# Ledger of designs, part 87: VH-VL binders against b7kms5

Target 1, 80 residues: b7kms5
Amino acid sequence: DTFETVRNTIRIESEVDESLRQLCHEERITKETWLEAAYLYLCEKPEELAQVIQLAQERLSQRKAIADYKRAKTMQERFL
Short names: E, the ipSAE of ESMFold2; O, the ipSAE of OpenDDE; V2, 0.75 times the mean of E and O plus 0.25 times the DockQ between their complexes.

## First folded at step 5 (VH-VL)

Design ga27 (framework fv_miptenalimab)
Fold by ESMFold2-Fast, scan of step 5:
Structure ga27 (fold): chain C 80 residues (1-80), chain A 124 residues (1-124), chain B 107 residues (1-107)
Amino acid sequence: as target 1 above (80 residues)
Amino acid sequence: QVTLVESGGGVVQPGRSLRLSCAFSGFSLSTSGMSVGWIRQAPGKGLEWVALIDWDDDKRYNPALKSRFTISRDNSKNTLYLQMNSLRAEDTAVYFCARTSFYDSSGLKYFDLWGQGTTVTVSS
Amino acid sequence: DIQMTQSPSFLSASVGDRVSITCRASQGIRSYLAWYQQKPGKAPKLLIYAASTLQSGVPDRFSGSGSGTDFTLTISSLQPEDFATYYCQQYYRYPWTFGQGTKLEIK
């Protein structure tokens, strides 16, 4: 018995990856199944889901600010 | 649902001007980090980047087209424009509008959503 | 300008085949490469960005690899709906440039 799956590639902060990798190793689960379980669990808990979404929005905002800066710097270096 | 709809294409004579529009729905052109632009495709040919405008009104052009084309936006109407002057037969193409994304960790741009295109034919 | 060259320009394959399309940049572009699929009469659709990152909603039979100057788009187990023209694009330096396209025809 199997589910149809999709392959995706994601980039996360190295410290978060290290912590998650240790957890998965100790509990004998995979990062894929942890992600699925976490999402499904949070969908049953609207209050907690809202908190996670807020954290995600904060982290995304930080990454966009950094990306905007790096892009501007790269384009300046290419055209100077 | 996010949509991009181009309009303003048609048949024009060489040397004339034409303005294309692209109406955006489901996101704002003023969104920080957002860039939108134009890509064209001549009949049976490949894709050619035309111009890009950022959320802060910074504009970039394909150097081959810079002297004749102007990109602009109206945030109140959520609409992107391309003003095309001194049109030539080689400007005959389907013109697509597209948005870029800041989701890549490098901060550089790729086109993650495209409109259906509007056809411009420059003919006598 | 950075020139993008795709090979082959045309290929014919059968449903179920594994196919690969290559894209070569005239200078190093790191991983700033995207792949697009364009079906006849339609707008291009983003498949892959950052050379190897699959766009949300794109079937997992599509994959990308490479860095620097040499890049590959692979379709494992080709489907009828994969008949299309495929384009690579570098977004490392302005002007942004596309490959000439690879037309995939299903036998």
Scores: ipSAE 0.000, ipTM 0.591, lowest interface PAE 19.8, mean pLDDT 84

Design ga28 (framework fv_miptenalimab)
Fold by ESMFold2-Fast, scan of step 5:
Structure ga28 (fold): chain C 80 residues (1-80), chain A 124 residues (1-124), chain B 107 residues (1-107)
Amino acid sequence: as target 1 above (80 residues)
Amino acid sequence: QVTLVESGGGVVQPGRSLRLSCAFSGFSLSTSGMSVGWIRQAPGKGLEWVALIDWDDDKRYNPALKSRFTISRDNSKNTLYLQMNSLRAEDTAVYFCARTSFYDSSGLSYFDLWGQGTTVTVSS
Amino acid sequence: DIQMTQSPSFLSASVGDRVSITCRASQGIRSYLAWYQQKPGKAPKLLIYAASTLQSGVPDRFSGSGSGTDFTLTISSLQPEDFATYYCQQLYRYPWTFGQGTKLEIK
């Protein structure tokens, strides 16, 4: 192809992945092209971009809290 | 663009102190989930983790170094510091600063971005 | 502290070869393991995290496997740019510890 691309490996919540896969199937597009289009679209809409960034920050904080809990539980089980 | 640039290395005598700096751009340590830290590598040897500081100022140290080394940050300058006291010959190494990111639902931190390193030589 | 031991310490191979590097933890670390590549004079680069997940931008000839105490990094078909030193790291317990490194050399 004409495009110079990179391969990304990312982990996303399974429910979000399932929803996105269904959308891509119904619309006959790929996850890669949807991600590119969504980012490019949001870059032209600063107020919407700011809202998306805030949601991303909230999701990151939630994952950190869950991970901390799981690690504490695992370490406690090991030390018992 | 995200960058980390170390500075402050040099040649020092045993027993002296030295402070390293790491200037970062393109991200903020105040962002939830962000952590930055120091990893060192002695000449011809492997990697050794030194210390880590989180966005909430929570600090973790290699127990072998905790009594002599202090990690700190200045969010207004986007700069990370490592204060090294009572330096020994075995502290001779390249010191890297590195960022961690949370890649999955476990929130585990992996060193996904590294600076080029600054060299510290402890010699009499 | 959790001790990480890599095998072999040195490996000679040719372009196109399949090579594997092993990393062993002195105790169970689940899948809390990362692999790094370091070229002379450069900082390490993250290749794989969570034992088997490829980092963004890393070629798919690299793969990781294992859990618990035994882990393997495989390069399915060596390229000239792959000759480097490889390190594993456990993130299960503080202090975080690295393997001693495996130096992959031409020939």
Scores: ipSAE 0.000, ipTM 0.612, lowest interface PAE 13.0, mean pLDDT 85

Design ga29 (framework fv_miptenalimab)
Fold by ESMFold2-Fast, scan of step 5:
Parts: sequence; C-alpha cells; structure tokens
Structure ga29 (fold): chain C 80 residues (1-80), chain A 124 residues (1-124), chain B 107 residues (1-107)
Amino acid sequence: as target 1 above (80 residues)
Amino acid sequence: QVTLVESGGGVVQPGRSLRLSCAFSGFSLSTSGVGVGWIRQAPGKGLEWVALIYWDDDKRYNPALKSRFTISRDNSKNTLYLQMNSLRAEDTAVYFCARISFYGDSLGRYFDLWGQGTTVTVSS
Amino acid sequence: DIQMTQSPSFLSASVGDRVSITCRASQGIRSYLAWYQQKPGKAPKLLIYAASTLQSGVPDRFSGSGSGTDFTLTISSLQPEDFATYYCQQLYKYPWTFGQGTKLEIK
C-alpha cells in the first residue's frame, strides 16, 4: 500500500541543494519526504510559517531583481 | 562616501604595456546590477567607451580595443584593472573609471559615478 | 556601430537664456540615452538618463526629451555654472557611443 504521489521538478540554489542533500544522507531520508515533513510541520506553527513565507518572498524578490539586471545588460532588439 | 579613484597612468613608449587601477569604495562589484568600466578622452576630444565588467563577471569591450585591452577585477581589494598592451600614440588620453547603474529592464543603464581620471601619454 | 551626432557643436548664449542641444542616433535606440556635463579638467557628471529622467541633485532647469533617434537637452534659464561641454550617450547597443560634444560658451 502506497501514497498517491505527483512528480515535480524544482530548481533551487546549488549551495542549498548541497546542504539539503548532506542532511538527507546523514539522516537516511529523501528530499521528497523532507519537503513533505517541513511543510506539514510549518502548517501547525503559524508564527514559524509566517517567518518562512517572509524569507521566501525576500528570496523571490532577489531572483527577480537579478533577472531584471541580466536583461538590462543584454536588452537589444534583434533587428532594430 | 562613494568614490572611484584611478591610478597607474604615466608616460610610456609605443609598443609597451601599462596597467591602470581603479580603487572604489562605498559599493561592491558583487552587488547584483552593478558594473564598473573605463571611458577615455583624448586631449581636446570627446568621450570613448573602452570596456566594462559586471557583477557576474560579464565583460564587454569596444571592439576596436578588445584585442589589446583586458578588463579585470579583484573583489577582495575593491579594485578594477585595465591591462593595456601594444600601446599606440592614439591611446594617449585621460582614462576615467565609472560605475554603471541599472533602473531595471525598461530603460535604465547609465554611468552615475565617475573618478577624476588618470592620464596616459604614449610618446617616443 | 551607432553614431551619435550633436547639434550644434558650439553654442554661444547669455545667462537667463533658454538653450537646447540636440542629439541624433544613426538608428533607433528607444530611450537608452544619457546626457552628461563636463567642465574643463573635470570628469563628466550625469544629468539625465533614460532620455528624460533627471538625476538626483541636478537642478530642475535641466530637462530631456525625445525617443528613437532624436533627442533634446534643454536648459530653461541658463546660469553661469552651466557653461560647459555636454555629451549624449546611447546605451542601447554595444559598443556604447557618445556624441562629439556641444561646447556651451558665454556670448
């Protein structure tokens, strides 16, 4: 008997991935089960969930800014 | 507080090499959206863009100068370099170091902060 | 390469005058145009970027207009400290290029 699952592909920072992979190896768990457990735990901790959401928003804003700067460097119309 | 200071200029003979430095303070070239470059001005003439390096090590050159000039940086010293090889009389100019800033992807790129320049004279 | 041509190359004016300097690009550059002021023996100073946006600390008598190929820098009431050489720059396509400069001198 097994849980019904969905396959997702997610891109995260290399340094974060390396740290998470090391943690999962040492604790004998998978990245998939760590993600499920972390989310479920945080859903029961409203103050901690709010802090995580704030960090996620900050990280997303940083990624968007970096993408905007990269476009600014190379923004040229192909045939203009 | 925020400054750029050029050094390394001087008199040099044709065919020789010279390395210019630009020491900057009050900002980091590791900050996303920041770049620093070189603009030169021959005596009594206008401005000519030389080269530029961005926070992510992306380098852009004036194609007329790319074969002889190399831009590099040392983030630990907050210093920008311009290595100039095979110098010619027409390279005689004041060399300015300038920071480029972005206003995002719509319209914004401009040199908002300039050093006072260092003079290079190529003479025999 | 995109060529930037300024008109006039030399402009003579009096304090209090409204003066305009034009800059023409050899191809469309949208609004990727900056204006700089340079005084003798000094580094250039940014006045305007994105064709019409005034840099912080620059007096509001300076204004920029235009898009595409034709651009204008206007000084609404010329002051003694405004006598300098003015340069336009396109930052649309590498290599970035400057106009030849406009020397603004007292009449």
Scores: ipSAE 0.024, ipTM 0.707, lowest interface PAE 6.4, mean pLDDT 88

Design ga3 (framework fv_miptenalimab)
Fold by ESMFold2-Fast, scan of step 5:
Structure ga3 (fold): chain C 80 residues (1-80), chain A 124 residues (1-124), chain B 107 residues (1-107)
Amino acid sequence: as target 1 above (80 residues)
Amino acid sequence: QVTLVESGGGVVQPGRSLRLSCAFSGFSLTTSGVGVGWIRQAPGKGLEWVAHIDYDDDKRYNPALKSRFTISRDNSKNTLYLQMNSLRAEDTAVYFCARTSFYDSSGLKYFDLWGQGTTVTVSS
Amino acid sequence: DIQMTQSPSFLSASVGDRVSITCRASQGIRSYLAWYQQKPGKAPKLLIYAASTLQSGVPDRFSGSGSGTDFTLTISSLQPEDFATYYCQQLYSYPWTFGQGTKLEIK
């Protein structure tokens, strides 16, 4: 009862997930608590938070571009 | 073939405004995954990113220039614009227009095709 | 902002030489790096993206390597048309930033 929690499902790049799992194993923490700590830390540092948001925006844009590439390739192959 | 041609450069006095144009052909900014941007280069100096716009009208700016520069497009004319306000001597540069693709195997927005540039000189 | 530093700023070499230029990012950018070639009076030309992928039409004597903060552009056997200024660019975070450039001149 110390904390009320919600369950979230997220999809992360395999390389990032592997690196994060290794960090969590070595430091004896969980991905959930690392995420909470990272967000809380960044909320106290507006300049660092802005940098993380910029990175997140670029990564999101790139994932969309990869999805667009796969869609375009599929359409070309289908309607060749 | 794909081309980008910049125009609108010239000599302008400090504090004035200038609008650059980039006429492109062989692609459309209505195509999903396509974007265009402006990169400038001061005489004898390196490259500096200015602004970028994609097919979704998502506009990104160099924070140092955002207050004075505005990027826009006219899809019916296949033309990109850069509105430059409150010009300063340090804005003197060749301004290049370049295309980015969002849909390649890497998903990166690298500048794959460039125009020849238009020269802006800010002097009294 | 991510600072990109190239080394050397100036390099003198002869046709047939193997040359390498380096680019360092002030923070990790994974493989989100591109290399451009610019000849005097001309627009830059994309050579390499994703740190190591050659752009279509670029000669295979050009290669890129590195990840994280340290990157290298290598030309295995210099040709006369390769004498130019080379720039790296990080694509990891806005604002996009370029290195100061490496000018490759004939010895």
Scores: ipSAE 0.000, ipTM 0.663, lowest interface PAE 14.5, mean pLDDT 86

Design ga30 (framework fv_miptenalimab)
Fold by ESMFold2-Fast, scan of step 5:
Structure ga30 (fold): chain C 80 residues (1-80), chain A 124 residues (1-124), chain B 107 residues (1-107)
Amino acid sequence: as target 1 above (80 residues)
Amino acid sequence: QVTLVESGGGVVQPGRSLRLSCAFSGFSLSTSGVGVGWIRQAPGKGLEWVALIDWDDDKRYNPALKSRFTISRDNSKNTLYLQMNSLRAEDTAVYFCARISFYGDSLGRYFDLWGQGTTVTVSS
Amino acid sequence: DIQMTQSPSFLSASVGDRVSITCRASQGIRSYLAWYQQKPGKAPKLLIYAASTLQSGVPDRFSGSGSGTDFTLTISSLQPEDFATYYCQQLYSYPWTFGQGTKLEIK
């Protein structure tokens, strides 16, 4: 009919999730509809979209560094 | 048409393992804000929460049971499992499968649909 | 763990009576409280969630009130089908805990 949907499992940082959950509670929307609206809005704002992509790239780099550190620490704790 | 049906209960000896199943229909555990869990009730006693798994595959356990019980799911079969190890006499209970809805402070959290339960008896 | 205490544990009443069951949490749980009805040999049935929101399909003679630590389930005019055991549950903090139950029986 109007929409076909797909299910995605998305892992985001706890602090960001808590802030987003609070916003969704106050505004009576879901994380799914907020994500759709944010993406659609940014697609119509090229300069803002570019800034968001840059932030996403920076956060991805940070996550990789943290994941690598945690993996190394876990291995040491297990075999120490 | 939304149903939850438990199975796998029976009589087992102390120290043995048993796996319970909950076949559900009419909803998807992929739906944001939905989870499924286990609640048990010993004969003549009240309700005790056992474990929960939500739409994001996040698992939560009653700390008293976490070392012996494992919750899992098979989304392709719309089935929830509870693996119970090192069973004790105090694990004797009816085990209910129930759907939970999560929405937050203004909407709350609650078990809105329950199966009929499956009986586990741990007896020597 | 958050202890949930119901009062009374046993309540005797007649059809048409107004009855109230109280549930107290050992710590503040905001409005993360649900009420369930259980009949002998059956699974529990959700009556109220978020302390005061009536579940769809539940008769409006049932109502809930309270927040924080003190909560009340009220049945404004008892019907024969209401004689059952009632449980409160806090869903604020893991592990989620239930009250010991209130058995409502015919006087």
Scores: ipSAE 0.000, ipTM 0.590, lowest interface PAE 20.1, mean pLDDT 83

Design ga4 (framework fv_miptenalimab; at its last look DockQ between E and O 0.02; V2 from the best seeds 0.00; counts 0 for: pae E 11.2 > 2, placed apart)
Fold by OpenDDE, look of step 6:
Structure ga4 (fold): chain C 80 residues (1-80), chain A 124 residues (1-124), chain B 107 residues (1-107)
Amino acid sequence: as target 1 above (80 residues)
Amino acid sequence: QVTLVESGGGVVQPGRSLRLSCAFSGFSLSTSGVSVGWIRQAPGKGLEWVALIDYDDDKRYNPALKSRFTISRDNSKNTLYLQMNSLRAEDTAVYFCARTSFYDSSGLKYFDLWGQGTTVTVSS
Amino acid sequence: DIQMTQSPSFLSASVGDRVSITCRASQGIRSYLAWYQQKPGKAPKLLIYAASTLQSGVPDRFSGSGSGTDFTLTISSLQPEDFATYYCQQLYSYPWTFGQGTKLEIK
């Protein structure tokens, strides 16, 4: 069977990426098929999906915090 | 010198509302990278995180309190607020205002400055 | 939610003693861990952040170690002003949570 695929650029936090890559290697799957399977599974689990969404929102906030720090540091280096 | 001063505490009956204030001095709430929040401590108990607001008005809440508590700020007054509705006996606590600062490249926020707290007592 | 468990809840020691307080997270929190000191009627004071970095103005007899799930606050030589309650806090994910506290009392 063949599937129509879409090319995406996904940036994953380094430790999570390493762990996920290791899992995929052990299970002889790819990160792409893992993400597809995980999403499809969660589509049938609305409560779990909500929990994953909440977690994803938290992680996004963490990325924002890192960006804020970098900006603050840059400002400090310029003016102090 | 940077200072945080809480106010608005008092004795209220269950079901009532109360708004706490925290006046900041020595820094601006709108300063990039600055976040401020509330932490409470019931009598003889430990610390409980309540809410956080950053300079972009992004708000985070303790899920157990989100439906009843609202965090906000007034930059013109350099003041942080906590609106507490439908108060319960278990909300009885000292409420601390605190500021976070960046300390490392991970963007971690730690409460490095605290007010002395304001006491809220909910009793019939 | 991430649970933080401190040990012990109560600790008796003498001036000059080396004391250690542990904090265990229910899941990995990397180094997103802070230690606070609180004295009666006062606000908490930040001692250690990022698990092992000493806050400015804090005596170097205080130190923090650990990563992942197990963390330790150590006071190398206990001073009279160190008798207080200590809390750990995780800042890895919301909601931020604290340990239940460790009360350090004079023996």
Scores: ipSAE 0.098, ipTM 0.783, lowest interface PAE 2.5, mean pLDDT 91
Fold by ESMFold2-Fast, scan of step 5:
Structure ga4 (fold): chain C 80 residues (1-80), chain A 124 residues (1-124), chain B 107 residues (1-107)
Amino acid sequence: as target 1 above (80 residues)
Amino acid sequence: QVTLVESGGGVVQPGRSLRLSCAFSGFSLSTSGVSVGWIRQAPGKGLEWVALIDYDDDKRYNPALKSRFTISRDNSKNTLYLQMNSLRAEDTAVYFCARTSFYDSSGLKYFDLWGQGTTVTVSS
Amino acid sequence: DIQMTQSPSFLSASVGDRVSITCRASQGIRSYLAWYQQKPGKAPKLLIYAASTLQSGVPDRFSGSGSGTDFTLTISSLQPEDFATYYCQQLYSYPWTFGQGTKLEIK
């Protein structure tokens, strides 16, 4: 049958995107289907899902710190 | 000079609560990019991360401790707190408060400044 | 959780010796690793961040190397003040975890 779908735009780390693209090419799948399969698989594995969430939380913390670092650096350069 | 001074430790019975404080001098806990937290060390053992709080009040906990421990801060007093509930003998440790700094664009937070620690002994 | 295993747990060496401490992660952590030094009765001190970058104020006899799962802290010429316990920490994923420590004793 036809799946009802939505379109999303997601920004990810360049190195991760390159690795994922290579995996998808080698296995003949798409990023969309990999994301769906990974999420569905992890939802049935609560202990593994918890570990993924913890990794995601650290990565989110890194994104915030990078934004803070860039802002501080820009302010310092402007006030030199 | 930047200083971190812990207080509030002592001897407590199992099942009770205790609140630790950490007074910061030389920098503001509300400064963008500043995160502060708690690391503990049981007698003769290694280091265990407890909790972290960001300048914007975003909190992270060691999952093993999240149900019993609460991290908070009071910017007006420039003080970090750790509320410890339902204490157990295995919570016996020196509790260090520490600050994290970013040194590069990676966004990783390293514990670059530590207090002297305050001792918590949970015994009957 | 990511387990960090240090070896050796204990080592004894002479002043002037080159010593190495290893840290192994139970899974790949990129270069998201720090090394700390803790002297008896004191708080830990950050020595190295991002696996190989020396923290300011730390003597250049200390160096770090490695990525992925295997990491090494090296002291090129041991000094008496280096008597301490050394810990690695992974920052790849929560909860942040430390190695069990390596106690360095000077003869």
Scores: ipSAE 0.485, ipTM 0.877, lowest interface PAE 2.0, mean pLDDT 90
Fold by ESMFold2, look of step 6:
Structure ga4 (fold): chain C 80 residues (1-80), chain A 124 residues (1-124), chain B 107 residues (1-107)
Amino acid sequence: as target 1 above (80 residues)
Amino acid sequence: QVTLVESGGGVVQPGRSLRLSCAFSGFSLSTSGVSVGWIRQAPGKGLEWVALIDYDDDKRYNPALKSRFTISRDNSKNTLYLQMNSLRAEDTAVYFCARTSFYDSSGLKYFDLWGQGTTVTVSS
Amino acid sequence: DIQMTQSPSFLSASVGDRVSITCRASQGIRSYLAWYQQKPGKAPKLLIYAASTLQSGVPDRFSGSGSGTDFTLTISSLQPEDFATYYCQQLYSYPWTFGQGTKLEIK
C-alpha cells in the first residue's frame, strides 16, 4: 500500500451531489478521488483557491442561517 | 470470499406485501464507488432492473415500480432490502441482488457479483 | 429511458460455428455496455464490460465490439457449454436497462 485513507461522512446538497455523481460516473472516478484531486490541484492555484474559499464561506453561512431558523421554529412550536 | 444471499421470497396473494433481504459477506455496503441493487426475471422472460442504492444512500428505481417498491439497507447488518407493496401477478419473478464492481483502469460500473435469487410468486 | 434492442431473439448453431449477437441502444451510451450469459436456473454471469473488455476467467473465444449505439458480442468457435441466453445492458444513464435477450441453442 502507498498511503493510508480516512473514512469521512459529509453532507452535500442533493442537487450538487447528483451532478457530482454523474460527473464522477462519466469520468470513471469516485467522489473521494475527485475531492482529493480537486484540493491538490487548487493548492497550486492561489487565486482560484481563494475564489473557492469565498464560495465555501457563503455556503457555510447559508447553512448556519438555515439551521438557526429551524432551531428557532422548533422552540417556538414546542412552547405554543 | 464475497457472497450475496437473498431471502424472503414466497407465495403471496395479490395486494399483499413482501420484504426481500440480501445479506453480504466479505464486503462492506459502505465501500466508496460501489452500488448494490435488485434485478428480477419473470418465468420465461428477460432481465428487468428493479432498483439500485449507492454507497452514500442514493436510490434509483425502475419508474414502473417506484410507487410500490422501496430499496433500503442496514449497514450495521450489511444487508440490502427490497420492500414490495401492493403485489400483482406481474411481479411474479426470481429476484436477484447484485453488486457493481469498483471502477478499474479498463471499465465502468457493471454487475460482477450476483446472488442465486429468491422466488416471489403472486397468485390467488 | 434508453431502450436496448437485441437481435436475433433466437439463434441455433453448431459446435465450432462463429456466432454474433447485436445490441442497439436508442441513443448514444459511449462504451457503457455489459454483456451477460445466463444458463437455465442460474444467475447471470458477466462476460464483457466497457463494451469490449473480457471479465477475468471468460474464455478468449468471446469478444465484444462497438461504441455509441451499435454493439456486437461474438463467439469465435462455439462450444457445448455456450448454450445460454445472452443479455446486453447499458450502464450510461438510469434506469440501467437490459436488452430483451438472445437465446443461443447448440445443435
Scores: ipSAE 0.006, ipTM 0.643, lowest interface PAE 11.2, mean pLDDT 85
ESMFold2 (binder alone), look of step 6: mean pLDDT 90; pTM 0.931

Design ga5 (framework fv_miptenalimab)
Fold by ESMFold2-Fast, scan of step 5:
Structure ga5 (fold): chain C 80 residues (1-80), chain A 124 residues (1-124), chain B 107 residues (1-107)
Amino acid sequence: as target 1 above (80 residues)
Amino acid sequence: QVTLVESGGGVVQPGRSLRLSCAFSGFSLTTSGVGVGWIRQAPGKGLEWVALIDYDDDKRYNPALKSRFTISRDNSKNTLYLQMNSLRAEDTAVYFCARTSFYDSSGLKYFDLWGQGTTVTVSS
Amino acid sequence: DIQMTQSPSFLSASVGDRVSITCRASQGIRSYLAWYQQKPGKAPKLLIYAASTLQSGVPDRFSGSGSGTDFTLTISSLQPEDFATYYCQQLYSYPWTFGQGTKLEIK
């Protein structure tokens, strides 16, 4: 077997990163292996995968709303 | 003043279609961060989220209703629509139009302003 | 989908009473919860968002608490206009879901 790998750069919520970092430290694993394991596990669990996708959709919507709020506030302050 | 006013409800036979309207004033759906959605309530029952459309035409649906219901808008008329197809007795409800909160840093879409609702009755 | 369960479904109380309504999520939702009030024949009104933040214009007698799975709405001294049905809503995960409602009625 051989692992062909790709380097990824991602941005995640700081609270989530802190929690994940603590989990990885306690369990003696890495963020990269946790991500691989989580995805592989969920691909074998269709009901759980659907729930994760729904959570991801809400979090994406939330990020967009936060960006929209910040943009609106900046424009308001600029032209007030 | 900020208002939302629903219309288009009525009595309709099962299998038919109906289009609801929500006329709003005092805000623009083209304003960043603003969204408007539909929530319904069957007689004597609780609230059920139906759909949401935001300022950039991004649409979200309750998966249970997505195949039969379509949300759309007409910015020139400050009006929101809900197209309901293949109506069933279970769709009998008061349909409320509600705006999502803005001026909020949390990024969550709380329904901060509601219309009074329009009644849809599906019966044979 | 996340199930929201309110307790009690029906509550009878008198003006001046302190009452509490609970809402339980089938899984952790952080503090991503709102409370709405619906008076008979009227549309719902947002009371509290982010579990404990009072919406502008809502009287101080209303308060919310909790995080994770268990949440409480408290009315410290009931007024005649508070007799209504109360709903909780989770915004942690799509699709958004509401509790079944708690009807607060005069004794």
Scores: ipSAE 0.185, ipTM 0.810, lowest interface PAE 5.1, mean pLDDT 88

Design ga6 (framework fv_miptenalimab)
Fold by ESMFold2-Fast, scan of step 5:
Structure ga6 (fold): chain C 80 residues (1-80), chain A 124 residues (1-124), chain B 107 residues (1-107)
Amino acid sequence: as target 1 above (80 residues)
Amino acid sequence: QVTLVESGGGVVQPGRSLRLSCAFSGFSLTTSGVSVGWIRQAPGKGLEWVAHIDYDDDKRYNPALKSRFTISRDNSKNTLYLQMNSLRAEDTAVYFCARTSFYDSSGLKYFDYWGQGTTVTVSS
Amino acid sequence: DIQMTQSPSFLSASVGDRVSITCRASQGIRSYLAWYQQKPGKAPKLLIYAASTLQSGVPDRFSGSGSGTDFTLTISSLQPEDFATYYCQQLYSYPWTFGQGTKLEIK
């Protein structure tokens, strides 16, 4: 290892992970290097970066909605 | 040289809990792309994936185990654990610890190194 | 869950024979398949990954082929140490699943 690195713990959607794994296998790269390259590329492209941030905000909102739905379902199962 | 050594198996009564350990060497679970997991094999039967944990602490479980099992690790001790709760006769098996690594090239995981296994017998 | 079915479950052969065992996935898994060898009382050993890539240290008499749903493991000239149980595994989707195994017996 010639790079100084830091370890991060990240959880992503299973379907996204499967697609990214397929891409990395096909192109002979790793998830770590793909993430680094994607971020560095986007930092040089302010308009694309803004679009990615918007998608991230939307996906975060969707995750919250799913969590809220599961909570409601659990309450129904408890009382019904 | 990569080695994995399981321990903690034995004979236990139904409904009890048991914790298995896997001491590994020759690699670190802090290495990008590396994961370790548990595969079990009932007497005379085939292989069944139990759970695995990635270098980034992403945990995956076999849904058939219905939350009775918990995987964890201690990176400072190079040790993997499997906490097994509410044990049943059908949990009787040899439990193998195995590593997967796709390193820096392929993005896919395969169980490239295995321990010798530790036997768990659930019997009344 | 993706079901992996191996055929045959048992195979009898002689040293020097060419043998093939097959593995079928219940849905397409591309090339995300591995083959393992297990001898009695021992842990499994990785033979082939990505359907056709030979693991380092594995003799070149072993080969894998196939993609999608149908896969084959071939041993071109069977040696005494090859009598074992062979398992396929899909790594396309969670939960990861194995075939039921093919026991290769000496004839």
Scores: ipSAE 0.000, ipTM 0.607, lowest interface PAE 17.9, mean pLDDT 84

